# VH-VL binders against Probable molybdenum cofactor guanylyltransferase (mobA), part 16

Target 1, 202 residues: Probable molybdenum cofactor guanylyltransferase (mobA), of Natronomonas pharaonis (q3irt2)
Amino acid sequence: MGERTGVIVAGGQSTRMGDVDKTVVDVAGVPLVRRVANRLLAVVDHLVVNCRRDQQERLAAALEGLSPTFAVDEVPDRGPTAGIMTGLSTVETPYAAVVAADMPYLDPELLEYLFERADSHDAAVPRPEEWFEPLHAVYRPEPMAEACAEALEAADARIITPLSSLDHIVIERDAIVEHGSLRSFESVDTPEDLERARERLS
Short names: E, the ipSAE of ESMFold2; O, the ipSAE of OpenDDE; V2, 0.75 times the mean of E and O plus 0.25 times the DockQ between their complexes.

## First folded at step 7 (VH-VL; framework fv_belrestotug)

Design p4 (from s30 with heavy chain V50I L104F; at its last look DockQ between E and O 0.08; V2 from the best seeds 0.00; counts 0 for: pae E 6.4 > 2, placed apart)
Fold by ESMFold2, look of step 7:
Structure p4 (fold): chain C 202 residues (1-202), chain A 120 residues (1-120), chain B 108 residues (1-108)
Amino acid sequence: as target 1 above (202 residues)
Amino acid sequence: QVQLVQSGAEVKKPGASVKVSCKASGYSFTSYYMHWVRQAPGQGLEWMGIINPSGGWTSYAQKFQGRVTLTRDTSTSTVYMELSSLRSEDTAVYYCARGGKYQFLYFDYWGQGTTVTVSS
Amino acid sequence: EIVLTQSPGTLSLSPGERATLSCRASQSVSSTYLAWYQQKPGQAPRLLIYGASSRATGIPDRFSGSGSGTDFTLTISRLEPEDFAVYYCQQYGSSPKTFGGGTKVEIK
């Protein structure tokens, strides 16, 4: 297996936390996005960060020393499908992990399993409960970027729509629990989530 | 301001190799992918491969895999295309073309072309 | 590999006429990744249209592009003497990047 890339989708600023960019909020002394990056780098060789132009300096500071490549959205605020497309468009490795910037419990063992399962397919996507986790998955960059572009052209920006045109493997709950932890999918969305993360990760 | 200047015409015999240079100026050389495209006399355009000048990563069309090698020299802002085991059907004009900051962008600037003639 | 088929192969028209050039893809191509180039004899190709419909810098507004999926069109609303050339479509979203076979627009 060749080199691997990890793509963090960090675009968008949640109104749930006001005008504050939650990707750089402090979690027990470490920016949220950096906690994701540290865990991702346990499995991949190259780091790509998708973001808006206005985020780039803050993210560069938060990720100092990790040498990320920035994939900046040319048209801001088109949602996660556009972010995946832009991020994967910079990837030069055969496969890339795509993860959200707000999941600080990202499980490296689960990611390793996803890379293994993606082999010979276009994607390996977890389904821990009812919903697919497209921002916690491994993709072949070119097919996925093209599928995202097609979905956006059709004015359907739902992040699950690109999967319908790909040869993808679904990783069901039993396999997730066997090869990793469901905590991998826990996100920081609310002040309560943030406080819990600060306690757990201190 | 952006310019891609290629080396001069080459005449080669079958079985030889050719190395064409493409010197870039007027922009940040390592920030843009570079492509190579050829055109046989009276024919259309054929994509050969791509190089990222920053790290030297390359990818080639399957047809040329094993015969084409793309390299670069960041100190002179120059990319090189080497094609080995030449045959008469390799007679063509060879172009370098600047892509973009991502692999999947259009070609906005082209070199003037280098004619390679393969004849016995 | 995505095959682009251009039609017609040759289009014979007079200055002032409207030219319509077709490009069909063997499978769907996002309009984001479709370009058109013009090439005159002895010259390198010149970018006309990118993203199926966006004009490159310095391209006159008589050139327009449209289409999506598998069907793309280049239109020249009123041919000028300098527009008699060969035109190529290109997809740049999948490797290998591929070009159409070209449409020669020649003077009648």
Scores: ipSAE 0.095, ipTM 0.702, lowest interface PAE 6.4, mean pLDDT 90
Fold by OpenDDE, look of step 7:
Structure p4 (fold): chain C 202 residues (1-202), chain A 120 residues (1-120), chain B 108 residues (1-108)
Amino acid sequence: as target 1 above (202 residues)
Amino acid sequence: QVQLVQSGAEVKKPGASVKVSCKASGYSFTSYYMHWVRQAPGQGLEWMGIINPSGGWTSYAQKFQGRVTLTRDTSTSTVYMELSSLRSEDTAVYYCARGGKYQFLYFDYWGQGTTVTVSS
Amino acid sequence: EIVLTQSPGTLSLSPGERATLSCRASQSVSSTYLAWYQQKPGQAPRLLIYGASSRATGIPDRFSGSGSGTDFTLTISRLEPEDFAVYYCQQYGSSPKTFGGGTKVEIK
């Protein structure tokens, strides 16, 4: 396999824990985004972080020592499709894993499997339930970035829109369970989730 | 350096079609969107449409829907704009302009323009 | 579509004077998706400003852009003889891309 990049989408998730940026909240002594980054770096060579400009400084601090490339959204609040587009636009490797910043249970083995299955396709996208997990998927940067841009131009910011235009392989539940854990898709969205994460990861 | 070189002036009759070419050089042709903008004599600039890097996707201004076709030839680094059912009002200078890379951005480089005259 | 209205239509000034050009949008434009172009007779437009306030490569410091929402401004701090031209604003934050009607900066 070739060189790989991981893209963390941190700006597309507008949910916050009060006045605190969810992506940098402490989870058992480690910022949430750093936990994601560490797991991602188990299977990728480069790290890209998509975020808003106002997030960059604190994300940089949270990721100190990991030397991520920041892909800043020029226009905020355009959703995850825009974040994915911006992040992937900076990627120079043949494939990149795109993950949300609030997924502390990322399974490196599952990501590895996604990279393997993505070979010769534009994307490998999990579908653990009836819905896709596009923020836990592997993409060819150029086709996906382009598809995202076109979707946004069409005023259809749903992630399923760019995905539907790609040559993508779907990773069904059985394969996900075989090669990883469904916990990989769990996110921290609420204070309750955060406490649960602290318990699980302590 | 980035260059966009367009085909020469055209004179057409009403109802005819015109196809203008824009040859790009000096950059990764397959990475950037290309736009077409026209300017009637003494008038402002009017956006016509966009074509993606691969050439598989286009979007046109509503005004030109059904009459304009953008195509792209990667082997020659050339983008084409074909406008059919020409009218006198289509008399203008037509520009190709480079857009963004995987984004719809401003137009940083322009062709020299192609004058299309529609007259009976 | 977003309609951009430029004012004034014509601006008559002398070299050395300050030029202030306005571009008003019919609806809010992202502050980072507004561009300004300069066009001289017989030439293609040239990009001056992008992202409302970022100067394009090779553009002199006397050109500056500002504004947000629906009101944007291009300022030429001290007009040079070569600055007399038509200036267009353009938004690229919403499809279709649209241009203002232009402001002609002419020598007084």
Scores: ipSAE 0.196, ipTM 0.713, lowest interface PAE 2.9, mean pLDDT 93
ESMFold2 (binder alone), look of step 7: mean pLDDT 94; pTM 0.951

Design p5 (from s30 with heavy chain L104W; at its last look DockQ between E and O 0.07; V2 from the best seeds 0.00; counts 0 for: pae O 13.1 > 2, placed apart)
Fold by ESMFold2, look of step 7:
Structure p5 (fold): chain C 202 residues (1-202), chain A 120 residues (1-120), chain B 108 residues (1-108)
Amino acid sequence: as target 1 above (202 residues)
Amino acid sequence: QVQLVQSGAEVKKPGASVKVSCKASGYSFTSYYMHWVRQAPGQGLEWMGVINPSGGWTSYAQKFQGRVTLTRDTSTSTVYMELSSLRSEDTAVYYCARGGKYQWLYFDYWGQGTTVTVSS
Amino acid sequence: EIVLTQSPGTLSLSPGERATLSCRASQSVSSTYLAWYQQKPGQAPRLLIYGASSRATGIPDRFSGSGSGTDFTLTISRLEPEDFAVYYCQQYGSSPKTFGGGTKVEIK
């Protein structure tokens, strides 16, 4: 397949733990976002980071040497649908992975499978349990960005709403465990999660 | 003071190629996508394609795929549009237009246009 | 490919009158990706409106845009002599980017 892009959605309030921007918090010697970027770059050729304007310098420092393109949300805190739209709007490759900035166990093998399954479709979206994982998926940039823009225009903040207008493939739990690991979806949300990540990744 | 200055009018015979330049000034050349749009006499606007001057990535309308080539020279802040296998219906004014820092943005500055006439 | 159909083809109006120009898309277009341009004879197009309703820098407040889905409008509340021109809508959210056929606003 052709070249690939990975988009890290790093903006919004969900990337904070109290007063701390968790995307740049140190995890066993490496910033959280950099752990995600390193795993993503095992599968993609180009890195895009969606963020708020106030994060850009810190993220640039955390990602030094990786040459990310920054897709900045000029209107902050509009939720992940806005972040996906902005990130995908910079993508020049036929397909892009979109991942959250707080998944330090991101599995390159699973991402490879998602890219393969997305071919000839608009999206490949995992459903490891009851819920879709739209921030751990592969999309065709143009249709997905358009669908996100329409959802935001309708004031529908639900992240899964854009999928209803796309030709998408759902990757169920059995396929996920066969082609990768469920740990790929584990996130760092709490201080306890952070301490656990530091132990596991040290 | 953003400016896009295009090369002068061209007269070509059918089957030839034309190469139109668009020199940018007043902004960071490699930070903005550049589009090309044409307008046949008495007709509307037709999008031809886009180039990212950073790296040279291009995308073309299917109608022009295989006939149009966009290139750039970052040392002179210039984009080039080459259209090959010209025919009479290619007679038009050709515009370069600055998009945005993302590929899905409107066109805020336009070149003055270059008239290309294809006559036998 | 998204076809944009503008109507009417020609509006004949006098200075001071209100102009309402229509742009209909062949399929739904997010208002985020809809623009309007003005073009005077011998000149390049000029951006008026982006995001269906946001006025570009330096554009007078008599120009306004609205609409969503497949139906969009450009309104000029009171025509000035310099407003007699051709107006194009554009969608820029899907490849290829496409323009409407234009509406000429001419002096009666």
Scores: ipSAE 0.006, ipTM 0.581, lowest interface PAE 10.7, mean pLDDT 89
Fold by OpenDDE, look of step 7:
Structure p5 (fold): chain C 202 residues (1-202), chain A 120 residues (1-120), chain B 108 residues (1-108)
Amino acid sequence: as target 1 above (202 residues)
Amino acid sequence: QVQLVQSGAEVKKPGASVKVSCKASGYSFTSYYMHWVRQAPGQGLEWMGVINPSGGWTSYAQKFQGRVTLTRDTSTSTVYMELSSLRSEDTAVYYCARGGKYQWLYFDYWGQGTTVTVSS
Amino acid sequence: EIVLTQSPGTLSLSPGERATLSCRASQSVSSTYLAWYQQKPGQAPRLLIYGASSRATGIPDRFSGSGSGTDFTLTISRLEPEDFAVYYCQQYGSSPKTFGGGTKVEIK
């Protein structure tokens, strides 16, 4: 299959729960981002973490022992397109999975399927409903990074813009359910989500 | 036109350090990765490492981990390769080579090479 | 790492003849990430082919690349005097980036 990389986008959302960065919030004894990383590492060989400079230290602590490569955004708060670009720009494998830092239920089997389907394409992107899940997708790093760069230069930071320029295969709901779970796309965004995660993962 | 101009030949003693420069011109310097490749006399090409467009990220071949440092200066459009703890086996021609624009591409432009000789 | 083995080590031919150079990978390489370079004595390498089969700017059409998986080939349809040099294949899809040992095309 070849070497694969996982990219965790942790800086693109700039969301907090109170004064705490949600990406490092404890979920049943494990930081949220580490739960994501552990699941990701079931299918990839290398770990990249995209983040803001002010996040790096706490993320490094949360991911201690996993030897991630940090891809730091030069300019913060440019959105997920910038995060994806920065993360993928550090990848030296043929394909990489890009995932958000707040998806603790990431399904390794689904990711494996995405890698398989991505073969000979620029990307494999899930579309569980009417929208894509670009932060749960597999990309060829070069084409996607360039597409993101061009989108940002054009002052169009919408993720759909770089996707539209890629040869991507869409993974529809039926295939997603067949090879994984829709729960894979659930994120922790609210305190309620966090409590639910603590209960579910305890 | 794209040009990569490297610094002159170096002669060093074992244990010393060498720093080679690569000045780029003719393109958007801050958009492309820069790689370093060396070639021992009569031998093939060996990839050493890469530095990203902003200079904030580097990756090195395992063989050179701990001994090589890549840096870049945007104000002068120059990339630097420093190799420490030099050994006789480090005698080689060192090349800077332009990579891709935010991509891990092939090397489309090369410096003229810098000969580094390590001898006691 | 991916090891690239080039064969033959030396290829002796005359101008006008066809040259076929092989590059074998220890594991599968995406065709998108395979390049060929030419190097003449005292010069830096020059990019010939990228993406296994795409010719770089300014490269004559007598140079062509093909292959997939673990087997790649550089072909020079009709050798010109200036084509006698060393040729290297390279994969740039997996870290670390690696080169083949090279094939020397020399004049018979």
Scores: ipSAE 0.000, ipTM 0.529, lowest interface PAE 13.1, mean pLDDT 91
ESMFold2 (binder alone), look of step 7: mean pLDDT 93; pTM 0.940

Design p6 (from s30 with heavy chain T30R, light chain S30Y R55L; at its last look DockQ between E and O 0.37; V2 from the best seeds 0.00; counts 0 for: pae E 14.4 > 2)
Fold by OpenDDE, look of step 7:
Structure p6 (fold): chain C 202 residues (1-202), chain A 120 residues (1-120), chain B 108 residues (1-108)
Amino acid sequence: as target 1 above (202 residues)
Amino acid sequence: QVQLVQSGAEVKKPGASVKVSCKASGYSFRSYYMHWVRQAPGQGLEWMGVINPSGGWTSYAQKFQGRVTLTRDTSTSTVYMELSSLRSEDTAVYYCARGGKYQLLYFDYWGQGTTVTVSS
Amino acid sequence: EIVLTQSPGTLSLSPGERATLSCRASQSVYSTYLAWYQQKPGQAPRLLIYGASSLATGIPDRFSGSGSGTDFTLTISRLEPEDFAVYYCQQYGSSPKTFGGGTKVEIK
């Protein structure tokens, strides 16, 4: 197996938590993004964090000692597609896991399985429900970044647009459950989610 | 039961390198971080570095940057710590210590320690 | 780096007495990333407490940990003969991971 990279997409607005950046919010004594990074680093060799310029300093502090490479969006607020593109553009490994910064329960075993299944494809994308989880998936950096760029150029910022142009394998619910946990896709979006996370991870 | 068994004592000259092994058993080796901590005679504990479960990511204390290399072999469930350019100050007991499962956490199990003596 | 200062350096007590060990951090530690270890001569350290207050598996409940921020405490409610050893605090929330200088609990 080749080297792997993990890309944390930390950009975006946390409208549900007001002006608080949920990516660095304390979850049982640890910043949310750090919990994600700790788990991600169990299965990858390099860490990339995509974020806005104004987030970088506090993210760097939250991830102290993990030596992430920051992939900063030149143009803010272009959505997850832009974040993925920017993040993947810095990746030099054959494959990278892309995860959202607000998924503190991501399962490294599931990620490992995604890396395995991504072999010979441009992407391995989970579909635990009726929808895809593109922010918990494994990609070839170049094809996905290019696809994202094209989608953005076409003024279609939906994540499914780049994905649809890739040779991707879908990881269905049964396989997800077999090789990981569905809670891997749970995110912290609301204050209630945060409290639940604090309780679960305390 | 979880066991970490380290290689035997080493005696080295200044400038030489030493490679200590830590063989793990009794748990899922692929799931845990492994740390290295040393203790000079009569002194406290000093963290050296950590290697992730996959073996592709390491982090070292600044003091040891450029001199320490951590590696791991999944097939043998063994982690290695190599320290180069040895100095007399490197004389210590070196411990491997199991970290967290898919997390950078505390050290719940320790090897028995390997004494490394650096002397002219 | 976060410097952990343990006090006292040596604590002389008799079996049955209460031991209170302090660990002070130079800066705030992530609230739950503080551990305590016990080390006896010629042995590797043994984990006692993690997450500042969680008792490690197999550790007697006479050991307890408390504190947050920069001030942490290990308490041994009633010292047993086997408890006379050196105790280290450790923070694992920030790199580099650091240990306190240790407190030696010795028999009076």
Scores: ipSAE 0.025, ipTM 0.650, lowest interface PAE 4.2, mean pLDDT 92
Fold by ESMFold2, look of step 7:
Structure p6 (fold): chain C 202 residues (1-202), chain A 120 residues (1-120), chain B 108 residues (1-108)
Amino acid sequence: as target 1 above (202 residues)
Amino acid sequence: QVQLVQSGAEVKKPGASVKVSCKASGYSFRSYYMHWVRQAPGQGLEWMGVINPSGGWTSYAQKFQGRVTLTRDTSTSTVYMELSSLRSEDTAVYYCARGGKYQLLYFDYWGQGTTVTVSS
Amino acid sequence: EIVLTQSPGTLSLSPGERATLSCRASQSVYSTYLAWYQQKPGQAPRLLIYGASSLATGIPDRFSGSGSGTDFTLTISRLEPEDFAVYYCQQYGSSPKTFGGGTKVEIK
C-alpha cells in the first residue's frame, strides 16, 4: 500500500474571473478549490496546493481542516509549467496527481485508474479529445519537475513540452469513458459555467 | 432500492480481531464510497474510516490508524471491516454507511448494524 | 478535531409542539458542512439534513436546519408521534468527521 499526493495548481492568471480569484468563489456553499480538494482526497493521502503568495491566506481559509502544504510561486504568473514544477518539487511520495483548481467534477475513479496506469512509467496523461490534459494527470514527481524546469530554462513554457522527455502513457477517450467520466475534465471558466456548477452541486 | 446487509453479532475476547461484512445491493457498488461508523452502548456515533470500493483506497480516523483495515470484494459487492487488538472499549454496534451526494461527507444509507461484544 | 456539543441533552415535549435542537462546534465548521440524523431505538441513523439546511430525500418539510460558523439548529415545526427519537449533528468540514453527543426528544 503506497501513499499518494495530490497537487492542485491554483496560481495562474487562468484562476481569475473578472475582479475575483475564482479558486475561492462560492459554489453552492463550498469554495471552488475545496470541491476539487474533497474529490482529490478520496484518492490521495496528502494535499499540496500551488499558488501565488497573494492567494495563500484565502486558500488556507477555503481549505481549513484539510491540512494542505502550500507550494508558493515566488515569481508569479510564469504559467502552468512553473506551477507544476513548484508543486511537484515538494512531493515525497512515489506518484502524485496534478489537477487544476477549477475542475469541480473531478472523478475519483478516473484518478484511481490514472495512478494504476502510471505504475512503472513517469506519467499517465489523459487525452479525452484532441489535447492532452496535463493538469489532470499522474506523474512521478522528480522526473516531471525536472522536465518542467528544463522546458522553462529553454524558454519553452508550453505545458505539453515536458511530456516529450518523459516515459508517459496516454489515456485515450475510450479508456477514459470505460474507467470514469468525461465530466472529470469540465472546468469553471465563465459565469455561465459557475451557474451550472451551482445547480449541479447544490 | 438501496440495501446494506451486515454480518451477524460477534463475541470476542480482548486481544482478538473481528471482521464484519457489509453486502451492498440496489445500486452500483463501485460508484459509491463506503464508510464505517460505530456506536458504543448508550453513546453517540464515531466515524472510523472510508473505502473507495472501485480501487480499494482507504482513509482512517487517527484513533483507529493501525488497528482498522477496510477491504472489499467487487465480485460480491461486499466491504469488510477488520478491527484488531480488541479491548473492552471496542464493544459497540458497527455500521457500514454509504456516502451521500458528495460521497465523502455524509451518509445517506446505513446497514442494520453489527453488535461486537468484547469481554473477558 | 472539532467537538460538537448538542443541547439540551433531553428535550421533553408533547406531540404538536415545536422542537428546537442546538449543535455548537468548538471551532468554525467549514462552510455549511453539517448534517443531522435521527435514530430510534434498535435502528440505524437516518439522514435528515445535509449542508446545514438541505432536506434529504423523503424527509418531510416539518424538519428544517439553519446556522453557520459554530452554531447550528434543527427545528421540527410540529412534532408527530414518530419524531420522538435521538438526534445527532455531524460535521464533515474537517478530518476526522465528528458527531455530537445527541439530543433525545422524548414524550412529556
Scores: ipSAE 0.006, ipTM 0.449, lowest interface PAE 14.4, mean pLDDT 87
ESMFold2 (binder alone), look of step 7: mean pLDDT 92; pTM 0.929

## First folded at step 9 (VH-VL; framework fv_belrestotug)

Design q1 (from j2 with heavy chain Q103E; at its last look DockQ between E and O 0.09; V2 from the best seeds 0.00; counts 0 for: pae E 13.1 > 2, placed apart)
Fold by OpenDDE, look of step 9:
Structure q1 (fold): chain C 202 residues (1-202), chain A 120 residues (1-120), chain B 108 residues (1-108)
Amino acid sequence: as target 1 above (202 residues)
Amino acid sequence: QVQLVQSGAEVKKPGASVKVSCKASGYSFRSYYMHWVRQAPGQGLEWMGVINPSGGWTSYAQKFQGRVTLTRDTSTSTVYMELSSLRSEDTAVYYCARGGKYELLYFDYWGQGTTVTVSS
Amino acid sequence: EIVLTQSPGTLSLSPGERATLSCRASQSVSSTYLAWYQQKPGQAPRLLIYGASSRATGIPDRFSGSGSGTDFTLTISRLEPEDFAVYYCQQYDSSPKTFGGGTKVEIK
């Protein structure tokens, strides 16, 4: 398979931890986003980080040494669809993994499997339960970025809209468990989640 | 048990290149970053660079940018370090060192080292 | 880059004595990203401590690490004959990863 890129979407994350940017919160001595990046980088050749302008400096510091390319949102608060669009627009490889910045249990083995299954398709998207995990999926950058742009122009910010327009394969629960872990999709959103993450990753 | 076995000593002339191998065993080779560290005679340790588990991403110390190349062969569980445009100050023992599992961390296991001598 | 300065350069002690080694960083280092290594002549370094205070597998409890910010310490509570060696601190908080200059613990 050709070169791969990892895209971390960090700008559109909701948090229940006040005004603190949870993407850089310390998890057992390591910023949350760095945990994600280190795992993602295990299986990709390039790293892209999508974020708001006001996040860039602290994210750059948190990811020091990894040399990511920043894809900054021109307009903030447009949601994950806009983040995916912006991030993928900078990607030059045939495929890219798109992941949220708040999932520290990201399983590189699962991503490897997604890249393999994505071959000859526009996307490979997990569906561990009744819903998709589009922020834990592999995409062809151009088709997905274009689909996102069209959805946003139509004032539809739901990720399912651009995804539904792509030739995508669905990775069901059984395959996810076989090639990875359901924990891959657990996010850190609350102080309780953070404490649990610190215990698990220490 | 985890083992890192490196290739034998090398003697090179200035301007030449050297390629050192590090064969890993006793663990999931595809899951760990691999680092290279060198040590000049009577001197301290110097980090050279790192290669990711898939072998598609590398990061080098600025000092070695353009001269060092790390590669990885999963079929043989071997990592390679090639250093070009050798000079006398490159005379050192070169170590491969296992990093973290899907993390850029400390070095828990080391190869036995490879002596590279650069002289006219 | 982060410069690590170790002191003293040489520490002369007898078996049974307590050894205290210092590692000072030019800028703050996360406590989780500081390691200590032991190296004997003709051998590769061996990991002793990671995360500033966690002992690596198989490391005797006479070895302990402490510190935060810019000041870190490796302590050998009671020196054994096999403990006379060179010790290096190392940070992996920032690229490039850097080592201290080392402290040689020699027999008095």
Scores: ipSAE 0.768, ipTM 0.927, lowest interface PAE 0.6, mean pLDDT 94
Fold by ESMFold2, look of step 9:
Structure q1 (fold): chain C 202 residues (1-202), chain A 120 residues (1-120), chain B 108 residues (1-108)
Amino acid sequence: as target 1 above (202 residues)
Amino acid sequence: QVQLVQSGAEVKKPGASVKVSCKASGYSFRSYYMHWVRQAPGQGLEWMGVINPSGGWTSYAQKFQGRVTLTRDTSTSTVYMELSSLRSEDTAVYYCARGGKYELLYFDYWGQGTTVTVSS
Amino acid sequence: EIVLTQSPGTLSLSPGERATLSCRASQSVSSTYLAWYQQKPGQAPRLLIYGASSRATGIPDRFSGSGSGTDFTLTISRLEPEDFAVYYCQQYDSSPKTFGGGTKVEIK
């Protein structure tokens, strides 16, 4: 059993809310991405942040004191499969969590369970309802990064495609609610979500 | 060593205000939420509200909304709780309590408590 | 708001006995956001358990917590003289943060 890494995928156009980079938007006195990082660091030892070049200085400021490693996309906006590949390529621990930058309710208890269930597998991926949550999962870094690279080479950028080549375990809704909270997957996408987050996280 | 040191006991008349201080030491003041909890004589614990010292954001229990104000002074690592329009049922011990690390908001360190007595 | 109901109100036991304290929530609470505190007369509360089952620093292993959803338990496997106190559960899943009414563990 080795140390653990957490990768925050913060790049791409889905991290904007109008003209605002929502990853650094203030949520009750703490930037959104820092709320994710703080919860992630309750479970992992090392922090990696995947981002666009134009975000790096803002993210460094938001994450001051947490010593993140930045994994910058050389070609921006290639989607989450590219972001996962870039982030995981820097990881040297046996397992890494990969989480989206806009999920401030990230549940450390659930994440701990995902690391435990990933043992002896290449990935542990939640499915809280109909869809997998590949940006809220634990992966073995090298196999997953290679699977992402292969998918991108085949011009198939869907984030679920790498899973077909991995020995993965699915964490179903029953296990999610037993070992954590479905709120873990709630994201901040709209101004209304942001106001709700400010109220809840104060 | 984390310490939360509160100001001394207060005696007030109904309708007055009280301001209690909580000085923090031994940790990064701006990195942890500070909560206030009170306990009436012989009774349980009642959460009043919270302040994030980094930006000064606050949230209050509805019961105290409009009467309680939390502020902080980052240069002295001190949080202040002001309760206005005091009534006899506000007689209690008032505690400041530090929230957990990384947004885990259980209360890992508590001040010694400040007794506020409201007498007619 | 989430109401926490503790039972029993008072638990009268002798040193060496096992104590089991119950905390029931009016709606589901994530285990991540459930804590237990001990309070002795004239003192501030002390954190015992966070995340429903994790012991705080310096808390002896005779204290354990468990539960999920609406039903949580604090267990003291073998009562010591210093364990006779009032115990509170607390949820911090939703605002306002709320405490249970307390269970007093007293010497029989």
Scores: ipSAE 0.005, ipTM 0.486, lowest interface PAE 13.1, mean pLDDT 87
ESMFold2 (binder alone), look of step 9: mean pLDDT 91; pTM 0.928

